# Miniprotein binders against q96jn8r1131to1294, part 100

Target 1, 164 residues: q96jn8r1131to1294
Amino acid sequence: TLEFLENHGKNILLSNGNRTATRVASYNQGIVVINQPLVPQLLVQVRIDFLNRQWTSSLVLGVITCAPERLNFPASACALKRAAWLLRGRGVFHNGLKICEKFGPNLDTCPEGTILGLRLDSSGGLHLHVNGVDQGVAVPDVPQPCHALVDLYGQCEQVTIVNP

## First folded at step 10 (miniprotein)

Design B20
Fold by ESMFold2-Fast, scan of step 10:
Structure B20 (fold): chain B 164 residues (1-164), chain A 103 residues (1-103)
Amino acid sequence: as target 1 above (164 residues)
Amino acid sequence: SLKDEIQKLLDRMFRIAFEIRRAAERGDIDKVKELYKEFLEVAKELEKLLEELGDPELVEKIRKVIEAIEKAIELAEKGDLEALKELAFKAFEIIWEILEELK
């Protein structure tokens, strides 16, 4: 079964059998990683449970190609300068550089209850799913192995892994 | 030390506030009531330790948390789960302010 890894950002509390992540302080230090590599055919989904509208930006999700079990996480996923492909707001980012202006919905405006999914296709393309709807290929040819990452940044204070 | 005891109670209050939010999200009013009673007991213990510490600003903050918890217990009797989730968050915010001042 899918769970969040025990190695996570320092403001995270895991519960519900490590399937729920809550950021208990501030607006950052909220990175979590799924316990299994994102292999083709695996759909990883999280539901937005709680939003604090005090903050401007919201959650970031994507993949990293470094081993997450011993990684010392930065304060924000967008501070990762190597081996990271991230979806933030309206953009797609590789190692901090915006590589696409507009892909899918604006993640800063997704309401509570939204289900966000990540999946690799058979050609290594990374797909975003929103409420079960495939948004298309955000990143082609993702190196493997890779790991699904969620950054509970800003507004997003709680997410829960949900089954397809 | 006194600060270590205070830190343990603050950590416990964060965990209870989180559990209250989760119970309220699933509509478990009986669990919300149970957790708020525990929350009140821990907050009162923390008040005594903060009085012993001798910081009147921190004592005022925990008294506001206690007041919010007492209001939440009243709201739980009415079954207003959305208000209860928001009150848990407000209590959490004040507890965080206490933690920051103790650094």
Scores: ipSAE 0.000, ipTM 0.082, lowest interface PAE 20.3, mean pLDDT 80

Design B21
Fold by ESMFold2-Fast, scan of step 10:
Structure B21 (fold): chain B 164 residues (1-164), chain A 103 residues (1-103)
Amino acid sequence: as target 1 above (164 residues)
Amino acid sequence: SLKDEIQKLLDRMFRIAFEIRRAAERGDIDKVKELYKEFLEVAKELEKLLEELGDPELVEKIRKVIEAIEKAIELAEKGDLEALLELAEKAFEIIFEILEELK
């Protein structure tokens, strides 16, 4: 059973058996990490529950390759300068550097109810799934072990882990 | 009413900070300079309201934000976008602390 780790950004409140993450203040400090490593073929999915349209940008999804249980998270996932591969807006970022200009849908415009998924293929390629549809390989050859990360940034104030 | 005015200015500061990041990411240095000038004006208004509130710790925190913004304007004149973004993140942390204290 997948859950969010108790180690998370300071604006996060976990509920629903640690399967729902709510950002209770501001626009940042909203990083959460899944409690199990992202192993090949495991599909980790979150549903966008609540968007606050006061903010312009929205959630960030990705993986980190460092141990998350004791990590001091920065204010935003894009401030991670080591061991991070992130999808933000339409871009793919590695350690704060944009490595792909246009991949998948614009995450800043996904509505409430959207289900976003992360999965590693057998070759270590990181895939984004949107409402069950595989968007393709966003990042090839992700180092192992890695951990799925969601940053409840900006508009996105609540997500819930959902099973296939 | 005083706390409502403070919250309104804090929300405005977060919005401006967000716009600064967007402008910096696209390399629009002139817009970054313009937004930092607006950011400074809002921060100074917030300082006055926090002084009225009478919490010396919050006053000291906003003064640190003002100092950081003034430094950011200097860095924007030099075109150092990376340093600007790092300084903005630190200012946001202090603004968040003020927001938490107001709960």
Scores: ipSAE 0.000, ipTM 0.165, lowest interface PAE 14.6, mean pLDDT 81

Design B22
Fold by ESMFold2-Fast, scan of step 10:
Structure B22 (fold): chain B 164 residues (1-164), chain A 103 residues (1-103)
Amino acid sequence: as target 1 above (164 residues)
Amino acid sequence: SLKDEIQKLLDRMEEIAKEIREAAERGDIDKVFRLYFEFRRVAEELEKLLEELGDPELVEKIRKVIEAIFKAIFLAWKGDLEALKELAEKAREIIREILEELK
């Protein structure tokens, strides 16, 4: 059973059996992590439930390869200085450094109801899925074990884990 | 350029913080909240640009300023305008320090 870890950013409130994450304040401090390692072929999906259009940027998602249970989360996922591969807007970031300018759709413009998925292929390639459609390999050869991370940044104030 | 855009946003944040202090001084809570939402938008855009520079120290510095203003506005809602004036002025000082470093 997939759930968000109880260790999360300070502005997060978990509900619905730890399957829904809500950011209750500000625009940051909204990092959540899935409770199990992302193993090959496992598709982890979240649905965007609520967008606050007062903000300009939105949800970030990706993976971390450090143990998340006791991690002291920074204000935003892009401030993670090691062991992080992130998708933000159209960019792909490794430890805060942009390594790809354009990948997949612009995450800052995905509407409410969008289902975003992360999956490792058999070669360790990280795939983004948008509404069930594989966008391709965003990051090749991700070290394992790794954990799926969602940053409820800016516009994105609520997400819910969705089963395939 | 990226540096010029960051500088413009920092100048705008300093101006907004000044206006928040002035609105707080005259007890104009409605104006404080309108300026808060504008400050919030500019701060989010600035944070994104600072992260593109790859300078997490500057990003953390401005985040602390934003958090201080959020706390101050909550206090102003509860009637503590003196705390808001103090924190808005401190925010301006930090913004000026960042502007100096960008030069």
Scores: ipSAE 0.000, ipTM 0.182, lowest interface PAE 15.9, mean pLDDT 79

Design B23
Fold by ESMFold2-Fast, scan of step 10:
Structure B23 (fold): chain B 164 residues (1-164), chain A 103 residues (1-103)
Amino acid sequence: as target 1 above (164 residues)
Amino acid sequence: SLKDEIQKLLDRMEEIAKEIREAAERGDIDKVFRLYFEFLRVAEELEKLLEELGDPELVEKIRKVIFAIFKAILLAEKGDLEALKELAEKAREIIREILEELK
């Protein structure tokens, strides 16, 4: 069963059997990680449950290649550097570099109820799924093992893992 | 008072921004990195107090500073000192604007 790890950003509260993550303060310190590695054919999906539209940016999705159980998470996923490949707004980022300027929809404008998914293909390419629609390969040849990450940043204050 | 607490945090942010620029000019990247984390913490406290004050324009200005700080942390880890100097000056300008709008 997919769950968020007990190791998470300090502003996170887990509920619903560790399948719902709520950011209870501020706009940051909201990183959560899925409890098992993202292996090929596994589709990890989260639903946006609550948006606080007083903030300007929204959630970040991606993968990390470091062991998440040992991490003291930074204020935002952007600070994870070499260990992280991240989707923010319309961009794809690695090590602070924008490696793709326009990929998929703008994550800052996805409404409540949107289901966002991450999946590795058989060649190690990372795919983003939006409401069941595959957006294509955001990152080729993701190093293994890797773990799916959600940063409840800005507007996004609650997400829930949903099964395919 | 709320106004006194806001003023104290604004003064602290100006002090930190100056220290960041000075450390960056010396090429002291470790100190720049440490100071940016402190800068972020102070800015987050200030945002909360400005929200209590109830001026949405001031809240928006401090949020721009906070977002700039995240970019600065990433740049500091890359060692891009010129970009950090420019970002610190931009943050100081916004802080000055906030100070000027307070009664």
Scores: ipSAE 0.000, ipTM 0.140, lowest interface PAE 16.1, mean pLDDT 80

Design B24
Fold by ESMFold2-Fast, scan of step 10:
Parts: sequence; C-alpha cells; structure tokens
Structure B24 (fold): chain B 164 residues (1-164), chain A 103 residues (1-103)
Amino acid sequence: as target 1 above (164 residues)
Amino acid sequence: SLKDEIQKLLDRMEEIAKEIREAAERGDIDKVKELYKEFLEVAFELFKLLWELGDPELVFRILFVIRAIEEAIELAEKGDLEALKELAEKAREIIREILEELK
C-alpha cells in the first residue's frame, strides 16, 4: 500500500496510517516522499485538504532519484541539488534550473479538493494528472528508480494519498 | 555575531516587504518606489554578509531577491501595482526561508 515515508521534513506530522501529511508549523520543512518507487503505470495521487492563505506560494510535487529513507531534507524541495525534477507554479525544474515555463495548471492556485497525480509512462516520461486528467509529459526519460515527492510549502498544509 | 547581523537585516527586509504591500494596496505608487529602493539597499548589504558566511545556496537566494527588486523598480515606473505587490510577497517568502536555514 502507498504511504508516506517516516523520513520527512521536520514540520510534518503523519496520520491516517501514514497516508495523510500535515505541516504543523511555519511555511516550509514540509517534504514527504512515497514509500515505494514510482514504477511505470503506477499512479500516485494526493488530495489537497487544507490551504492557509497567510502564505502566497503553494505545494510542489515531483520526483527524486536518490534514496529517500535517510536523506536530510532541505527546508524546501527547490533547494535539492541531487537529481530532482519538480513542478512548482506552472514551471518544471531540474536540479534548480527551470526547464519549462508553462506546464499544466498553476499549482499555486489549485483549490482544496484538487487531486494531483504523478505517473511514469512506459518510456520513462513523467506525467502530471489533475483531477483525473492527464496533463501530458512534464519530463521525458526520468532515470529509475525514482520516488514521488510532495513539498507541503506555503499555503498547502495538508495532503492525503488517494487511490484511483 | 555575523549571524545576528544577518538576522537583523532579514527582519528589516521582511518589514519593508510588508510596507510595500500596504502601500500598493492603497495605490501609493510613489511610496512603493521609495520602499523598493530601500529594499534594494538592504538586500545588497545582506548579500555581502551572506557571501562572508560562505553558503552558496543562501548567496544564490539573495541574488534572486536582488534581481526581483531591480525588476520591481522598473515595473514601478509603469505603475503595475499588482505585480509590485506579488513581488514583495515572493521576496518575503524567500527571506523567511533564509531565516529558517540560519537556525
């Protein structure tokens, strides 16, 4: 079963059988990682449960290709220097470099109840799904193994893993 | 200490960013321009101290803020208050992230 790893950002509290992640302080230190590698055709989905409008930016999601079980997470996923592909706002980022300016919806404006999904196709392309709709290939040829990551940054204070 | 001086400059930048948002919300473009110029001066002093600290990630973050402020000063001449307000909020979030990394 899909769960968040117990290794996570220091402001995270896991509940609901490690399927719900809540950021309990500040705006950062909210990185969580799914407990199994993102293999082709596996659709990992999270629902945005709670937004705090004190902050202006919102969640980041993507994949990392390093082992997450003992990783010392930075304050924000965008500070990751290992091989990381991240979706933030409307941008796609690889190791801190913006590689695409407009992809999918603006993640900073997705409302509570939005379901966001990550999936690898058979060619290693990383897809974003929004409320069940495939947005297309955000990143081609992601190295494997890779792990799905969610950064509960800014407005997004709670997410829950949901099944298709 | 060096970290204490950096903390004081970060706190000052956060206060300036709040004042920019307030001035923009009331449509005071002249005050927004004045505050962004002060913001740039403080950001440049912070850049020098972060360079001395020797953390390249923090140096990169403040350089991003400096570039955003320089862009905001140009936008202020065009009177785009909504863009000016958004830039101040984004700068405030980066400042808070630098503060957390210093802990």
Scores: ipSAE 0.000, ipTM 0.162, lowest interface PAE 14.7, mean pLDDT 81

Design B25
Fold by ESMFold2-Fast, scan of step 10:
Structure B25 (fold): chain B 164 residues (1-164), chain A 103 residues (1-103)
Amino acid sequence: as target 1 above (164 residues)
Amino acid sequence: SLKDEIQKLLDRMEEIAKEIREAAERGDIDKVKELYKEFFEVAEELFKLLEELGDPELVFRILFVIRAIEEAIELAEKGDLEALKELAEKAREIIREILEELK
């Protein structure tokens, strides 16, 4: 079954059988990673449970191609020094460089209850799903193995893994 | 104040970027390497203060600068002074954006 890894950002508390992640302090140190590699056609989904409007930016989703189980996570996913493909706001980022200006909905404005999903297609294309709707290919040819990552940044204080 | 400390570090980064350009123009690769290491240390200090300030947009901007400096430190082994000048200029543009947001 899908779970968040016990190696996570310092401000994270896992509950509900490691399927719910809560950020208990500040606005950062909230990175969590799924316990299994993202293999083609596996749809990994999280639901936004809690938003704190004190902050302006919200969660980041993406994949990393380094081994996550013993990684010392930075304060924000955008600071990752290794190969990372991230969706933040409306942008798509590769190792800190914006590679697409406008993809999918604005993640900073998604309300509580939104279900966000990541999936690789058979050609290695990374897809974003929003409330069950495939947004298309955000990143072509993602190297494998890769691991799905959620950064509970800013507004987003809680997410829960949900089954497709 | 915290904002005054942030301003001082931003000003210091502007000065270091200028010194990098001047050292690169005279072909002093050892000085360029030394200055980029200092640039990194100041940027890391600024990152900590911007995190304490609690503005996520400013935090994201300084993280991009830190990544550019890390790339420059690796590139300095190859001795490409023109590329090192270009990276310093890109960092300066982002520093200018941070200064503008702080107004």
Scores: ipSAE 0.000, ipTM 0.198, lowest interface PAE 12.5, mean pLDDT 82

Design B3
Fold by ESMFold2-Fast, scan of step 10:
Structure B3 (fold): chain B 164 residues (1-164), chain A 83 residues (1-83)
Amino acid sequence: as target 1 above (164 residues)
Amino acid sequence: SKEDLAFRLIFLYRRALELVEKGASEEEIRKLLEEVVKIAEELGDEHLIEEAKAALEAFERGDLDLLEEYIFKALFHAEKLLE
């Protein structure tokens, strides 16, 4: 069963059997990580439950290749300078540097109810799924093991893991 | 000196990033970003001026992700000036 790890950003409260993450304060300190490595063909999905439109930026989604159980998370996933591949807005980022200008829909404009998924293909390509639709390979050759990460940044104050 | 201004700009940006990440006072962050705009204008570098103004505007709109993006662009350009 997929759950969010107990090691998370300071502003996160886990509920619903650690399947719902809520950011209870501010706009940052909202990083959560899935409790199992993202193995090939495993589809990890989260639903956007609540958006606070005081902010313009929203959730970041991606993978890290370091062990997450004792990692000291920065206030924002974008500050991860090692072992991180992130999707933010329309961009793809590796260790804080933009490596692709436009991939998939703009994550800052996805409404409540949107289901976002991450999956590795058999060749190590990281795929984004949006409402069940595969957007293609965002990042080729992701090192393994890797772990799915969600940063409840800005607008996005709540997500829930949903079964594929 | 111009080199001192460039170091001051880099210092203020790094402090702004830290304060944003810590959830510090909006007024304190705004004042730092306003000072950065003044320093960029005094340095006269077109890229630094554009980035400083964009960063302040992003902050005023509450777009912290865009704020961080412009700060990182500005840090890249400022550090290149010192190489």
Scores: ipSAE 0.006, ipTM 0.221, lowest interface PAE 10.9, mean pLDDT 85

Design B4
Fold by ESMFold2-Fast, scan of step 10:
Structure B4 (fold): chain B 164 residues (1-164), chain A 83 residues (1-83)
Amino acid sequence: as target 1 above (164 residues)
Amino acid sequence: SKEDLAFRLFFLYRRALELVEKGASEEEIRKLLEEVVKIAEELGDEHLIEEAKAALEAFERGDLDLLEEYIEKAFWHAFKLLE
């Protein structure tokens, strides 16, 4: 069964059998990681449960290629110095550097109830799915093993893992 | 240009986070925070200006947890402006 790892950002509280992550304070320290490596064809999906419009930016999702079980998470995912490919707003970022200006919808404007998915294709391409619709390849040739990461940043205060 | 200013602001916030994490001197951190305020004012984004000033005030008050939170929030706000 898919669940969030117990190693997570300090403002996260896990519930619902570690399938729901809630950020209980501030706007940051909200990184969570899925308990299984993102292997080809595995579709990992989370639903946005609650948005706090006090903040301007919203959730970030992507993959890391380092072992997550004992990783010391920074306050935000984009502060990861290496081994991170992230989807934020309209862009694709590698270790904090923008590598694609406009990919898919603006993640900062996705409403509550939106289901966001990550999947690797057979060639190692990372795909974003939004409400079941494949947005295409955001990142080609992702190193393996890699792990799906969600940063409950800013507006996004709660997500729940949902099955396809 | 606005894009150059936003990129510079992003870089300064990134540097400020690094110095806070490393335990750099008060004077080094203050200089960066003051520069951030100036650049935010030139950029003209009211939200960034408020956060930059709040970060400097938190620093002067000795509230390092609050300082880090304001810097992180403003860092991502500036990052968003690059897109």
Scores: ipSAE 0.000, ipTM 0.167, lowest interface PAE 14.3, mean pLDDT 80

Design B5
Fold by ESMFold2-Fast, scan of step 10:
Structure B5 (fold): chain B 164 residues (1-164), chain A 83 residues (1-83)
Amino acid sequence: as target 1 above (164 residues)
Amino acid sequence: SKEDLAFRLIFLYRRALELVEKGASEEEIRKLLEEVVKIAEELGDEHLIEEAKAALEAFERGDLDLLEEYILKAFEHAWKLLL
């Protein structure tokens, strides 16, 4: 079963069998990682449960290619300078470098109830799914193994893993 | 004038620090820090420019301790400019 790892940002509380992540303080320190590697054709989905409009930016999601079980997470995923491919707002970032200006919907404007998915295709392309709709290849040829990461940043204070 | 720019920079930094501690909107804080960078560049003081850019970078990283450190250093430098 898919669960969030016990190694997570310090402001995270896991519940619902480690399938719900809640950020209980501030706007950062909210990184969570899925317990299984993202293998080709596996669709990993999270639902946005709660948005706090005190903040403007929202969740970031993507993949990391380093082992997450002992990783010292920075305060935000944007600070990861190696082994990270992230979607933030409408941008696609690799290790802090913007590699695509506009991809998919603006993640800062997705409402509560939105289901966001990550999937690798057979060629190693990373796909974003929004409410079941494939947005296309955000990142070609992601190195494996890789792990799905969600940063409950800013507005996004709670997400839950949703089975396909 | 340089004096007016220095006062505005101090005001914006004070507001940014207050908003950070109150947990205000990230975009409000970002806008204040971006305006501080512009003002520091207009003043042309290399230390203020470096501190303003470092503060914005720290904020984007979510490193509030480092953000506060750079804001406090910038306060000291800006006040010296006024004296």
Scores: ipSAE 0.000, ipTM 0.190, lowest interface PAE 12.8, mean pLDDT 84

Design B6
Fold by ESMFold2-Fast, scan of step 10:
Structure B6 (fold): chain B 164 residues (1-164), chain A 83 residues (1-83)
Amino acid sequence: as target 1 above (164 residues)
Amino acid sequence: SKEDLAFRLIFLYRRALELVEKGASEEEIRKLLEEVVKIAEELGDEHLIEEAKAALEAFERGDLDLLEEYIEKALFHAFWLLE
């Protein structure tokens, strides 16, 4: 029952029952949000389906704590200055400020077929999962409710929601 | 001369747009944008300084559309400075 919201970046096309998001133009305007709040123990997973090797940066994922259903998304998730905790490359960002230099693998180098997951633990810690492997706590004490966000930026032109 | 600095800034901005279009490395683009900020500061034009810093900030946030917008504004002002 997990789906991407109909409210998304302008370059996104949803298909496969709103479970697949494709960025059909440019390198940006590719933000999508999961339709349900990320509650503790829910593992939200997306698979990287297509990478355009012409670009150098790739997807960003994380959480936002504002209501996403009618949010006017910026061109990229990194432009969110409030209520956003994001993973980009190897960095962890809070409202545009880098709070960690090296966390988990480099997201700019994950190949097609990689499954990326987000999960809150019982203490509100945000975890990244890569191909089923928990990378640990990227962000402690995430405020609730929060929503999982994926930015199909740069190389990443298609993702699909995958069940555990 | 100020005219030489303005021409250099124009050429570096055009190079940045080419690199963005080709999907070049973030580090290569960032170094070029940092050089543009330095040149704008040497020129001492407040509009060019604000636009150069805004372009770099937009790039640091991954907002390439906003980056292109600030580059176009800066090019307009640089050409105006050259009469």
Scores: ipSAE 0.000, ipTM 0.141, lowest interface PAE 15.1, mean pLDDT 86

Design B7
Fold by ESMFold2-Fast, scan of step 10:
Structure B7 (fold): chain B 164 residues (1-164), chain A 83 residues (1-83)
Amino acid sequence: as target 1 above (164 residues)
Amino acid sequence: SKEDLAFRLFFLYRRALELVEKGASEEEIRKLLEEVVKIAEELGDEHLIEEAKAALEAFERGDLDLLEEYIFKALFHALELLE
């Protein structure tokens, strides 16, 4: 079954059989990683449960290609300088560098109840799904193995893994 | 590099919040906020410069709630530069 790894950001509390992640303090230190590699055609989905409008930006999601079980996470996913492809707002980022200015909907404006998904296609392209709708290829040729990452940053204080 | 300066700015803002929360001396907080302004000026981003100066002005007025608001706002903008 899909679960969040017990190695996570310092402000995270896992519940619901490690399928719900809650950020219990501040706006950062909220990185969580799915417990199995994102293999082609596996759709990993999370639902936005709670948004706090005190903050200006919201969640980040993407993949990392390093082993996550013992990784010391930085305060935010966008500070990862190695092996990270991330979606934040409308941008696509590789190791902290913006590689695409406008992709998909603005993640900073997705309401509570939105279901966000990550999937690799057969050619290694990383796809974002929003409420079941494939947004297309955000990143081509993602190295494997890779792991799905969610950063409960800013407004997004709780997410839950959703089965297809 | 611009990225190194943005990282330094991010770290200095984080440090400023810690000092404010701990009730550190006015002199220590002022020196740190002055360093923030200097780094923002080196980056050359007008929005970051305005926010850094606004934070220092809020501190000088004794408005710690407004200071924290400007620090959080500038922290997010500094993070944007690291993208």
Scores: ipSAE 0.000, ipTM 0.146, lowest interface PAE 14.7, mean pLDDT 81

Design B8
Fold by ESMFold2-Fast, scan of step 10:
Structure B8 (fold): chain B 164 residues (1-164), chain A 83 residues (1-83)
Amino acid sequence: as target 1 above (164 residues)
Amino acid sequence: SKEDLAEKLIFLYFKALWLVEKGASEEEIRKLLEEVVKIAEELGDEHLIEEAKAALEAFERGDLDLLRKYIFRALFHARRLLE
C-alpha cells in the first residue's frame, strides 16, 4: 500500500495510517516521500486538503533518485542539490536549476481539493496529472529507481494520498 | 488510548486554527479550546496542560498571534507521544 515514509521533514506529522501529512509549524521543513519507488504504470496521487493563504508560494512535487529512508531533508525541496527533479509554480527544476520555464498549471494557485499525480511512462518520462488530466512529460528519461516527493511548502499545510 | 487522546488533541487544535481563520463564533472556538484543556489534563503531560491553558487565555484576551504560538508549541510536544 502507498504510504508516506517515517523519515520526513521536522515539521511534519503523519496520520491516517501514514497516508495524510500535515505541516504543523512555520512554512518549511515539510518534505515527505512515498514509501514505494515510482515504477512505470504506477500513478501516485495526493489531494490538497488545507491551504493557509498567509504565504504566497505553495507545494512542490517531484522525484528524487537517492534512497530516502535515511536522507537528512533540507528546509525546502528546492535546496536539494543532487538527484532531484521538481515542479514548483509553473517551473521544472533539476538540482536547483530551472530547466523549463512554464509547464502545466501554476502549483501556487491550485485550490483545496486538487488531486496531483506523478507517473512514469514506459520511456522514463515523468508526467504530472491534475484532477485526473495528464499534463504531458515534464521531465524526460528520469533515472530509476526514483521516489515521489511532496514538499508541503508555504500555503500547503496538509495532503492525503488518494488510492483510486 | 494515549495515542487516541494525542490524535484527538491534534485534530481539535487544527480545527481551532481553521475556525479562527474562518471567523467562527467566539463561543464555538472557546468551547473547543476548553475541550483541548480537558484532553491535555487526561494525558497528564505538564507541558501540554500549560500550553492548552495558555492558548485558551490568549484567545480570551483576543491575542490570536499568541494563540497560534501556543497551539504550534503544543503540536510539537504532542508529536513525541505518537513517535
Scores: ipSAE 0.000, ipTM 0.104, lowest interface PAE 18.2, mean pLDDT 82

Design B9
Fold by ESMFold2-Fast, scan of step 10:
Structure B9 (fold): chain B 164 residues (1-164), chain A 83 residues (1-83)
Amino acid sequence: as target 1 above (164 residues)
Amino acid sequence: SKEDLAEKLFFLYLFALWLVEKGASEEEIRKLLEEVVKIAEELGDEHLIEEAKAALEAFERGDLDLLRKYIFRALFHARRLLE
């Protein structure tokens, strides 16, 4: 089954058989990674369980192409300088550089109960799904193997892996 | 073997998704989905059988969004069996 890895940001607590991640302190140090590589057509989904609107920005989703089991995570996912493709707000980022200004909905405004999904298509395109709706290709030609990453940043204090 | 059937099922679902996205003929897609149902029944996994039949029914109704949803669910399930 899909689970979050035990290697995670220092402010994370895992529960529910490592399927729920809670950020228990501050606004950062909340990176979690799915235990299985994101293979083509596999849909990995998380539900936003709890938002603290004291903070401005919210969760970041994406993929990394480095091995996550022993990775030293930075304070935020957007500080990753290597092998990272991330969706934050409306932007798409590659290794900390913005490569697209507006893609999909604004992740900073998604309410509690929103289900966010990541999927690779047959051509290596990374897709974002929002409440079951495919938003299209955010990133073309993602190298494999890659791993789905969620950064419980800012407002987003809890997510749970949900089945399709 | 069961592993061979599960692998065949996985790749047939990938091919079905590709045909749907490219707008292939109804005949080709129907034949492929019918083959998927037969293989799922032979494999004997109740979830895969349900998903295969649901995908075919969605296709027959012309509901491509529902078809795609069942294909993605089936790919996830078939992949887990291969692990």
Scores: ipSAE 0.000, ipTM 0.057, lowest interface PAE 26.0, mean pLDDT 81

